# Ledger of designs, part 15: VH-VL binders against UPF0179 protein Maeo_1037

Target 1, 145 residues: UPF0179 protein Maeo_1037, of Methanococcus aeolicus (a6uvu3)
Amino acid sequence: MDKRITLIGSKIAKTGNEFIYCGVLEECSECRFKKICHDGLIVGKRYRIVSVRSAKHPCIAYGDGVKVIEVEPSNNFTILIESKKALEGLTLSHSDIQCNNILCKYYNLCHSEGMPEKYKIMELHEKIKCPKGNSLIKATVSTIN
Key: E = the ipSAE of ESMFold2; O = the ipSAE of ESMFold2 at other seeds; V2 = 0.75 times the mean of E and O plus 0.25 times the DockQ between their complexes.

## First folded at step 6 (VH-VL; framework fv_nezutatug)

Design q2 (at its last look DockQ between E and O 0.69; V2 from the best seeds 0.00; counts 0 for: pae E 3.0 > 2)
Fold by ESMFold2, look of step 6:
Structure q2 (fold): chain C 145 residues (1-145), chain A 122 residues (1-122), chain B 107 residues (1-107)
Amino acid sequence: as target 1 above (145 residues)
Amino acid sequence: QVQLQESGPGLVKPSQTLSLTCTVSGYSISTGYYWHWIRQHPGKGLEWIGSIFHEGDTYYNPSLKSLVTISADTSKNQFSLKLSSVTAADTAVYYCARDYDSGDSPYYMDVWGQGTTVTVSS
Amino acid sequence: DIQMTQSPSSVSASVGDRVTITCKASQGIRTYVAWYQQKPGKAPEPLIYDASTLQSGVPSRFSGSGSGTDFTLTISSLQPEDFATYYCQQARSFPPTFGQGTKLEIK
């Protein structure tokens, strides 16, 4: 475990939430909190919030302010993958599921942000009933490292 | 009428590379999923060697990983096996097989080649 | 790796007999099991996938059951063409693995 202290917008600062660190925003370049917000985080890496402090602080990038959070790297995701590809323990090359239904209840599992080019299947869960008829299975996957 | 046919030398010397080709007819390997190599030692059971996914990813039995290479040539509708540094223990019947195309999960083999015997000896 | 252990190693039986073959996995594999039949000098042929689903063209005298770690293949009324070796195979976890086989001999 490699835990870090950082700041995130108050509305999304909840224990258990995850985010992808996207780097220093242009408007943060001269911010006096730049180091505490950004040091120790890797661009493109996913983090999980493990604790949230209650105090709000002002922030130019977040109109409702920010809260101090403790985060740890999150290498595991739950996603949907094509069931005919899915054997537990395989490393697959990521390919998009061809579906543009943004309103689907499974949309975020089919189009998970921050997916690496390759991932390893750690655990297979249940198959789901896709409204479009795709044969999909829910899986916990990890980045290859 | 999908058929798989193994081809290659039946006799290989120790320390050399065993090389086999599976020719697929009646079905395009690029529309399938996994394509497998399996072997069977004389009078013994079956051992999965490895597979290739139609887009090029390969997967190998960990017991053989550093010795095995599987590749595909979609223009010839073929996939191949190379096993390096062979010993007498690699003497077996070698099969190629198609992953079960109609199911909802992988690694069930529905169509097998007839098998080709490879003997490793001096 | 998941070990698949078949029992018995061989069985000798007469036409019309009911024959059962078992396969035990070293860890839970849900229903991710296939059964294959191999006649002498021939490649294996699929009989059953997903523990209990018969492959197209397989006679109804063949059936499969089980989940978790314990699986069975049953031939309800043995026919002369059923002389063969039978293999189970797990397809839950990489790498796929086979049982050691059960040889069925016809008296």
Scores: ipSAE 0.557, ipTM 0.828, lowest interface PAE 1.9, mean pLDDT 86
Fold by ESMFold2 at other seeds, look of step 6:
Structure q2 (fold): chain C 145 residues (1-145), chain A 122 residues (1-122), chain B 107 residues (1-107)
Amino acid sequence: as target 1 above (145 residues)
Amino acid sequence: QVQLQESGPGLVKPSQTLSLTCTVSGYSISTGYYWHWIRQHPGKGLEWIGSIFHEGDTYYNPSLKSLVTISADTSKNQFSLKLSSVTAADTAVYYCARDYDSGDSPYYMDVWGQGTTVTVSS
Amino acid sequence: DIQMTQSPSSVSASVGDRVTITCKASQGIRTYVAWYQQKPGKAPEPLIYDASTLQSGVPSRFSGSGSGTDFTLTISSLQPEDFATYYCQQARSFPPTFGQGTKLEIK
């Protein structure tokens, strides 16, 4: 994988966390760290944090500052899919699971951030019986570019 | 009761396009998930050809991908198979099938059509 | 593609016999297996899905078992109407694939 150095808000800078790079903010146009924070990242691409350095640095965009992180592209991620759609190796068109229970422990897997229009199912895991009765399966999926 | 029935010409010449239609009764195609085409060669086993998801996405056996087109007409409650550039090797009984309605997993076929024999010869 | 290999290719048995048919997957597929019965001149009909769950209306003399790569279909007491060819099919990975079939002949 192609590893890179960047900066992210100190409160979300944890090994294993993932994010979608959204580009340069207006507030960052004059920032001392603009190059290291943004250079080498592709807008819209998903990255995984593989290491975090302890020093905090000031940042207009993050009130508690930022930390230096090492990231790698993340093409695979985990979501919940309606079980009746899911065959390993299929490419599905993304469809949100209809649920507004934001306190559900599975909410973020049902409404994963930055989902592409289509994804390929790489591996099926355990079935999940959601509190609202939906029949779901946990899956590792890959982005289609 | 759900019924599937294949229709189309029984004889097709080499290099032409094989075209079949599956008519579904007693169940709406738009309610189902996957709709399948499967064929059975003379004296041989079953081969999955492809499927269409009720919202229009299609999936084809990689060995046939460039030759196969599956489509659906929900207003007629039908889905269709076209297989281009046929040869004698495409002689088979062709079945349409519904994905298992009551399962928690796809690609189990619960209702099959009776099958239609297609012969490819000059 | 996952290869499904059935054994035996054919079996000859008498009414009342216990018959077992096996199916082996070329890689692990958990329980994602279906079994179908096809009588001469007819379309396949589902018997079992998810390795062991009987389709509604299937007689209880049919049973399935297995996980991983090795699966069996068992008919506990063979009846004359069970003369047919039996197919296993994996539904774990795209594309779905069928075994080559086992022909059950009544002596």
Scores: ipSAE 0.585, ipTM 0.841, lowest interface PAE 1.8, mean pLDDT 86
ESMFold2 (binder alone), look of step 6: mean pLDDT 89; pTM 0.925
ESMFold2, look of step 7: ipSAE 0.426; ipTM 0.772
ESMFold2 (binder alone), look of step 7: mean pLDDT 90; pTM 0.930
ESMFold2 at other seeds, look of step 7: ipSAE 0.553; ipTM 0.821

Design q3 (at its last look DockQ between E and O 0.81; V2 from the best seeds 0.00; counts 0 for: pae E 2.3 > 2)
Fold by ESMFold2 at other seeds, look of step 6:
Structure q3 (fold): chain C 145 residues (1-145), chain A 121 residues (1-121), chain B 107 residues (1-107)
Amino acid sequence: as target 1 above (145 residues)
Amino acid sequence: QVQLQESGPGLVKPSQTLSLTCTVSGYSISTGYYWHWIRQHPGKGLEWIGSIFHEGDTYYNPSLKSLVTISADTSKNQFSLKLSSVTAADTAVYYCARDYDSDSPYYMDVWGQGTTVTVSS
Amino acid sequence: DIQMTQSPSSVSASVGDRVTITCKASQGIRTYVAWYQQKPGKAPEPLIYDASTLQSGVPSRFSGSGSGTDFTLTISSLQPEDFATYYCQQARSFPPTFGQGTKLEIK
């Protein structure tokens, strides 16, 4: 595992939480924490918080301040896949689910941002009842293959 | 209505490449999902060789991966198997099959009639 | 690879008998099991998918059951056309694997 130190808004700094690193904001260009906050993180990559230090530090971008966290890459995601494609252990080419219902309770599992070109199915979970009638199954997938 | 038919040489010499074609009628390969090759050794059970997804992704039995190639020609509505460096152990009846059109993959619903391939010097 | 083990290896039975064939997976596969019938000189034909769902056109004397690791195929009131070899197959994990087969011979 490749662990790194960074900072994140104090409200979301909880062990087990995940985030996608979006890069250096304009507000951070003169910040004294810029190096530790952003060094070693890859834009578009998902990270999991493995530990949180209790001290808060001021941050222009986060009104409630930031906390120092230790993170590691999170290569496993939960998504929805067409059931007809899904055999545990296969590596599939990523294909977006065509649906524009942003109020669907499954929307973020169908439209997970940051998905790689290919992924491996690590575990198949339950089939879900899609309101539009799509045949979908919940799966844990990995970007490591 | 849907029919699958295997074709190719029935006799292949050791170390050569076995080449088979499955012709699909009454159904478009582009409409389907997975298309499979399975073989049955003399007096023995069934062994899955590999599959191709209609957009071209291929999946092979790990025991055969470096020796097997599966491809599709949608203009002819055919998919093909090549197995390189064959030995007598590759003597078998070879079947092509369609993935069952349900909400789960790798159930085979339509099989070809099978073609016998003998590998001998 | 998930090993599928069938029992018995062969069965001799009379027309009208009830026949049960079992299949055991080396690990849990929920209900991801298919059963196929293969008559001599012919390709396998699907009977059952998802452990218990009959394929369209299959006679109702065929039934399947099981979940997890233990699965059964049952033929009630055996008919002469049921002479064949029967295979189970898991469709849970790559690569798909078949049982070794059960030969059903009608006395």
Scores: ipSAE 0.531, ipTM 0.818, lowest interface PAE 2.1, mean pLDDT 86
Fold by ESMFold2, look of step 6:
Structure q3 (fold): chain C 145 residues (1-145), chain A 121 residues (1-121), chain B 107 residues (1-107)
Amino acid sequence: as target 1 above (145 residues)
Amino acid sequence: QVQLQESGPGLVKPSQTLSLTCTVSGYSISTGYYWHWIRQHPGKGLEWIGSIFHEGDTYYNPSLKSLVTISADTSKNQFSLKLSSVTAADTAVYYCARDYDSDSPYYMDVWGQGTTVTVSS
Amino acid sequence: DIQMTQSPSSVSASVGDRVTITCKASQGIRTYVAWYQQKPGKAPEPLIYDASTLQSGVPSRFSGSGSGTDFTLTISSLQPEDFATYYCQQARSFPPTFGQGTKLEIK
């Protein structure tokens, strides 16, 4: 019931991707897509892409253009956290996991797009076997603001 | 050899601020994860007060949150506890502790010797 | 908060005895339990973490077991230095909480 239609850069327009809406850019003040691109989105709120339309449109803010997407609010999501930091119920400041292996099957959980500045650990799941030997645990987290 | 030692006044008057410092030797606070304060009331069990991640983020027992402050001074390799507006209920032995270096947080492996604080006029 | 309930509150035993102390969590905490030993006038010292993993330097006569809500600390052959108070602690959910303690005394 809170689903919205908007536009996002073509490179990140993929079903299942998440982002935090950051507001209207100065470059967008005269854009013909301004209303559909920004209406109904709340600054600072995290959204999940539910569907993506294939047509690409030009955009000053995104050099490779934009695609039309349908989004819904994302309150809880799954990431990997350094196990030594993770106690259920803590609010942690986000920090990147030291790994640049984009081919890793866990890459998207370690480097989730649109991560908030802080998050609360709602539930700890299983520890995973990181190929690089990092001590990581899968967790469901929620946004703070 | 890692050693933690609490210091501060042993007697504090009601309504004043209890202030304790934990001095860490043989280990840098900046390389650790969580640093804890725990207390033990006379003849009773242990109560976790709060912790600090070495450089800033603090976590407090919800029963104490509005009354407690934990801070760190990495240049002195120390972290500190302040309890404001204390009462006789804050009389206890106070311990500082290091988070155990394991795959999971909030196991304490090195404890200070403990310091007794009495709140009385 | 998760409550940790220990039993018994005290145990009288002789050197060489097998001693069992239990700890029950008010909700499931998987294996996120530590055990500590505290001698009179001293700070607690770690014995076991993650329900069953011995801390470095802890004698093998100490063992821990359990998962979920029920946990056990066992001393297989009691030594004179083992007379102390023992505490369990959960490290699953914020805030961490301790059991009330079990005092192990000389019979």
Scores: ipSAE 0.510, ipTM 0.813, lowest interface PAE 2.3, mean pLDDT 86
ESMFold2 (binder alone), look of step 6: mean pLDDT 90; pTM 0.930

Design q4 (at its last look DockQ between E and O 0.76; V2 from the best seeds 0.00; counts 0 for: pae E 3.2 > 2)
Fold by ESMFold2, look of step 6:
Structure q4 (fold): chain C 145 residues (1-145), chain A 122 residues (1-122), chain B 107 residues (1-107)
Amino acid sequence: as target 1 above (145 residues)
Amino acid sequence: QVQLQESGPGLVKPSQTLSLTCTVSGYSISTGYYWHWIRQHPGKGLEWIGSIFHEGDTYYNPSLKSLVTISADTSKNQFSLKLSSVTAADTAVYYCARDYDSWDSPYYMDVWGQGTTVTVSS
Amino acid sequence: DIQMTQSPSSVSASVGDRVTITCKASQGIRTYVAWYQQKPGKAPEPLIYDASTLQSGVPSRFSGSGSGTDFTLTISSLQPEDFATYYCQQARSFPPTFGQGTKLEIK
């Protein structure tokens, strides 16, 4: 739950933006900023930018350079989950919904990237009948460390 | 034709561990979602104790959390309750129950065991 | 925890009477309510799910209604076999909770 200092591409360095940390790129292996960019961040974890410093620094991975940012973990998500598993306040193990329909309007809620192994259901919203027949419910969830 | 049957001792001494087993017939525990323990106190009505999801995740009433363990033995088609450090307040009829398999929301109990009376006394 | 408060605690009625039992939730639970019937010495049996859906095999004289916080179980023409205690239960929020029960006595 710690705030961290890191660097991100100048074009996306805006307060309120979120990103998923994907790890050290091969291009960054000898970068002078490697430790500051990557130290203390967890692969797969979602972060929210809470402040941005104006100075740019050169970066091989970002052609327009990077800016220093302060981030904090972003813990609340909206997703779809199986209705039969969902009671508000439960902590569930994450399981993928089996569907490859990328044209579905709910696709991104069924296939949320960066989801942890477990999450707590904070609020249940409307039930959704998936075009493939799955019985789903929209939920706001919170991550568990 | 699903049937649930509780088994275990009817008398338990204070400070000991209460152990009960629910045997399920006519339905596989692995096919279901949640399996529940509920108790009924003399004069105080029904209290949900906890549940187990067939793959092993357990959920406990917060008022009992540190005292309760629920487990499952899929090979025997059974799930069990252990309640540690019992007192006279744990005297109750204990039921196991199946979550309503056909409804698309959890925690509706459709099949209950007959119940077993447990008395905690010296 | 969501508290479920039943009213009345007991009622005496005659065969053929219409009986109404209410259940109030301490916060909104949409339609996530079940009703159970328990006869003396027996386990509870399901009557109603999702506020108004009758369980298979339950006589049509039983009906349920309500949403939000206020829920009602109605028996339209009381039969001798309806002597029992009735419980509501919310299934919206963990942990699930039961009302204190309503005892129905047949005169």
Scores: ipSAE 0.404, ipTM 0.763, lowest interface PAE 3.2, mean pLDDT 85
Fold by ESMFold2 at other seeds, look of step 6:
Structure q4 (fold): chain C 145 residues (1-145), chain A 122 residues (1-122), chain B 107 residues (1-107)
Amino acid sequence: as target 1 above (145 residues)
Amino acid sequence: QVQLQESGPGLVKPSQTLSLTCTVSGYSISTGYYWHWIRQHPGKGLEWIGSIFHEGDTYYNPSLKSLVTISADTSKNQFSLKLSSVTAADTAVYYCARDYDSWDSPYYMDVWGQGTTVTVSS
Amino acid sequence: DIQMTQSPSSVSASVGDRVTITCKASQGIRTYVAWYQQKPGKAPEPLIYDASTLQSGVPSRFSGSGSGTDFTLTISSLQPEDFATYYCQQARSFPPTFGQGTKLEIK
């Protein structure tokens, strides 16, 4: 019931992929797909692709074109959290992991965009030994109000 | 050497509020992560009551139906338990405990208080 | 809640015996299990964390094993100070839960 139709770059248009909607690009102001691409999406909100249509369309923002996708809000996603905080089923207040190593393979899981102030731990996965020495665990979390 | 000590009344009347305080020595509450209350009923096993995270978040056993409140006073290095509307079923030995300083996961208790017996009677 | 079922509820043994006690979880908890020893009139004390990791200062005659749902605490050669009640505890899922205990008595 809260699914939306939009467009995304062809290379990342795959069922199960997620993205954060960042708003209308200035280059899109004259685009004929502007309404379909952007209507109904909330800036900063995470979405999951639930279906992808095969046709490509030209887009100034994506060099390999875009595809029509159906998306839904993603309330569950994977992050790294401090393992000492993590018990499955707890609701935690978000705390930043202090690290600015953008070359780290885990950087995006440590610095996930669109994090809510609080989240519930739905499932704990493997522990990660950070090169900086942080003790982290990969977790699927759910957004809450 | 970290030590935890429970204090509070040993006898509480039904329907009143049980209040206990855990005094921590040799370690700062704000350095730790979770601080726990656990009780042991006569002839029965251990029951986790709740915890407080050093940043102030509290977590309670759902089975206690929102009758429990845990708070901390970092200036006194203490954390406290309040259990409202007690009955004879709340008679137990009450322990406070520190979450183990494991790098890997929480809710392993490494330091326990000596325990304080609370009887709910008459 | 995850139920932790210990067996046996009590065991009688002699000094020098090898003793095993078991703990079964009602669902998979990987290795998130602790074992505690409690002597009469005293608080529980930690023995084992994460199924098999000995707490500092615990004698090497204690060992833990298991993963998933089935866990074992073993005392390889029982000493007089080991007569106590033993509890397992899961730390996988909120709320944490304890087994009902196993009392180890002198035969």
Scores: ipSAE 0.524, ipTM 0.814, lowest interface PAE 2.2, mean pLDDT 86
ESMFold2 (binder alone), look of step 6: mean pLDDT 89; pTM 0.928

Design q5 (from q1 with heavy chain D99E; at its last look DockQ between E and O 0.32; V2 from the best seeds 0.00; counts 0 for: pae O 15.3 > 2)
Fold by ESMFold2 at other seeds, look of step 6:
Structure q5 (fold): chain C 145 residues (1-145), chain A 124 residues (1-124), chain B 107 residues (1-107)
Amino acid sequence: as target 1 above (145 residues)
Amino acid sequence: QVQLQESGPGLVKPSQTLSLTCTVSGYSISTGYYWHWIRQHPGKGLEWIGSIFHEGDTYYNPSLKSLVTISADTSKNQFSLKLSSVTAADTAVYYCAREYDSSEWDSPYYMDVWGQGTTVTVSS
Amino acid sequence: DIQMTQSPSSVSASVGDRVTITCKASQGIRTYVAWYQQKPGKAPEPLIYDASTLQSGVPSRFSGSGSGTDFTLTISSLQPEDFATYYCQQARSFPPTFGQGTKLEIK
């Protein structure tokens, strides 16, 4: 039971909702809530909201403010995969994208740590323009192992 | 032009393995398309069985997964379907098909070329 | 599995009529819908993909529309060769699934 406290926009702070943690924004470097908002969360990992506190707090990222929530991990990852392979519900074998550019803004999505050998595509997101010309799509996937 | 033709026995006994072959002409199956098997039961709709991508990746309908094997023989330009432990419920017209090759994923599982179909009856 | 429900199950119409066939998905599939025409004793033939894009060689009297869960195939002026069974297919969620078909018969 690895429950954690974080903050999320008040409009989407509803028990049962899920979200993908996308990391720390540059604007958050000076935020008083930076540690609570971001500590212990894994970039690309999906979390499920298990409780919502009623109080709102101001946030530069969310115009209607944020609420304190408790979350727990979902068995999901957000990764980049080849767009021609990407169908919702399809089970794929993991294959590495051949790119070692650690300065790429998509690096963590191409090389997600803890990726299972096989995964099921749960949700497709936007297509990405890879600097190396790969045709990639962002996807939420679920472990089946 | 690309043409697909199914072949195999028209009559199969219950509990046996149904084996069908799709022969592709006018195009090499080794050049990057998904190749599919689809069936149509008498008086019913179409059912997707599975697919193979050149170089051996296979995908199967979960309802059939433990019973289905799809394979390819690139030297003969053929791909094949085996369906084990058949029953009368497997009586159908069986089609092979080629998936449309899109530069985007916006048309996956759209079959742009179909074989003529082969009727398989499962009967004692 | 996503259920694709076509309506009507059959249509009786005359040459020159405008015919509309609908297909409803059990959940949102954006525009990932294809339409096929099947004549008796023949394989399905592709008509439309991505909800509204006509396959090369398909007459312009055929059109498709829709997004989300509700999709429509329209034939603006029936010709004798259009009497057939029509299937929709979703290709958003694995496994791909087909509607049960709409039979278009001559009145």
Scores: ipSAE 0.000, ipTM 0.535, lowest interface PAE 15.3, mean pLDDT 80
Fold by ESMFold2, look of step 6:
Structure q5 (fold): chain C 145 residues (1-145), chain A 124 residues (1-124), chain B 107 residues (1-107)
Amino acid sequence: as target 1 above (145 residues)
Amino acid sequence: QVQLQESGPGLVKPSQTLSLTCTVSGYSISTGYYWHWIRQHPGKGLEWIGSIFHEGDTYYNPSLKSLVTISADTSKNQFSLKLSSVTAADTAVYYCAREYDSSEWDSPYYMDVWGQGTTVTVSS
Amino acid sequence: DIQMTQSPSSVSASVGDRVTITCKASQGIRTYVAWYQQKPGKAPEPLIYDASTLQSGVPSRFSGSGSGTDFTLTISSLQPEDFATYYCQQARSFPPTFGQGTKLEIK
C-alpha cells in the first residue's frame, strides 16, 4: 500500500522482481528525471516491483533504457542458508557461505545483497545440493529492523 | 571420543540463581554448531532450555527466556547455564548436549552426545 | 510450539515381541523427527534421525517411518537391553519439543 513510482533498467523491469535502492549515482546528479527516479526511496532498502509501464526511456545508467515502475517495500527475501543452521522461527546472524563461485546459478541466493546482519527464518523450502557440495536450504527470511 | 560433563551445585535455595557448567572433552565447541541445555523433571518428560552457537548467538525456550542465560568460554571448552529466581518447579536433572554433527545429516537441533546429567534440587 | 504426542504411554512386552510406538505432531513437520532411548538413571541416547535414518551403531531391529504429522518407531524383535523409555522430538520449528515418552517394560 505505500507504493512509489520510480524508474529501473528495462531488462529488470518485471512485475515481482526485487531490487535494492542504492541511492543517487553520480551520473544521475544532473538528470532531469532525478526526482521521479529517487524521491521516496530509502538507500539500502529492498523494493518489489508491482507494476511496469511499457514505455521505454533513455538513461545513462542503463544502456537499454528504463521503464516506469510502481514499487512497494519488501522485508521478505528468498535466500540459501546452511541447512545445519536453519530452524523455522530462529533469528540467525548472517554469515557468508564459504564459496566464491560468482558464476554459480545459486550465487545470488547464497550472497544476497542488502542482507541485514540478522534475519528471522519465516519458512523453509527445499534443500539444495550446491555444486561445491555445501548442504543448503532455500528459505524465506524477514529483516529484523 | 567426545564427552560432556555437567558440574554445579546440586542444591539451590528458592529465588537464587542456578549455575551449571558443561565441560566438553575430545571435541572443540568452536567446530560444532549448536550446544544445548535440556532438563527432565522428576517422573516427567524432557524440556529444551536453550542453545548457543559457539560464543555467539543464544536461543532460549520462550517459556524461560527472561530467566535464562547461556554463555560459552571457548578457551576452557565449556558452556554454561544460569537460571535466575528459581523455584521448586526448577527441580530436575539437567543435561548438556551436542548438536548432531555428521556429514550424513544436515538438519539442526538433533542431539547426539549428552552429558551424564546432574540433579538439581530447589528447596529451602 | 509444536506438540508431540506419543502413544501408548507404556507397554509391557516380552523378549522377541514386535513393538510399535507412535508419535503425532500438532502440525506438519515433514520428516524432522528424532527418536531417543533412555534407560533409568541414564541420559537419553539417539536412535533415529530424519524420521527413518538409523544412527551408526543402532541395531537393525529398530526402524522409523512417517512424514508430515504421524511417525512410528518399531522394534521388530525385542532384546533385554531394549526395555527403556522412548522419546520422539521434532526439529522443524523453534523451539524443539519432545513427546512425553513411552515406557517399554518387561513381561
Scores: ipSAE 0.316, ipTM 0.720, lowest interface PAE 4.2, mean pLDDT 85
ESMFold2 (binder alone), look of step 6: mean pLDDT 89; pTM 0.923

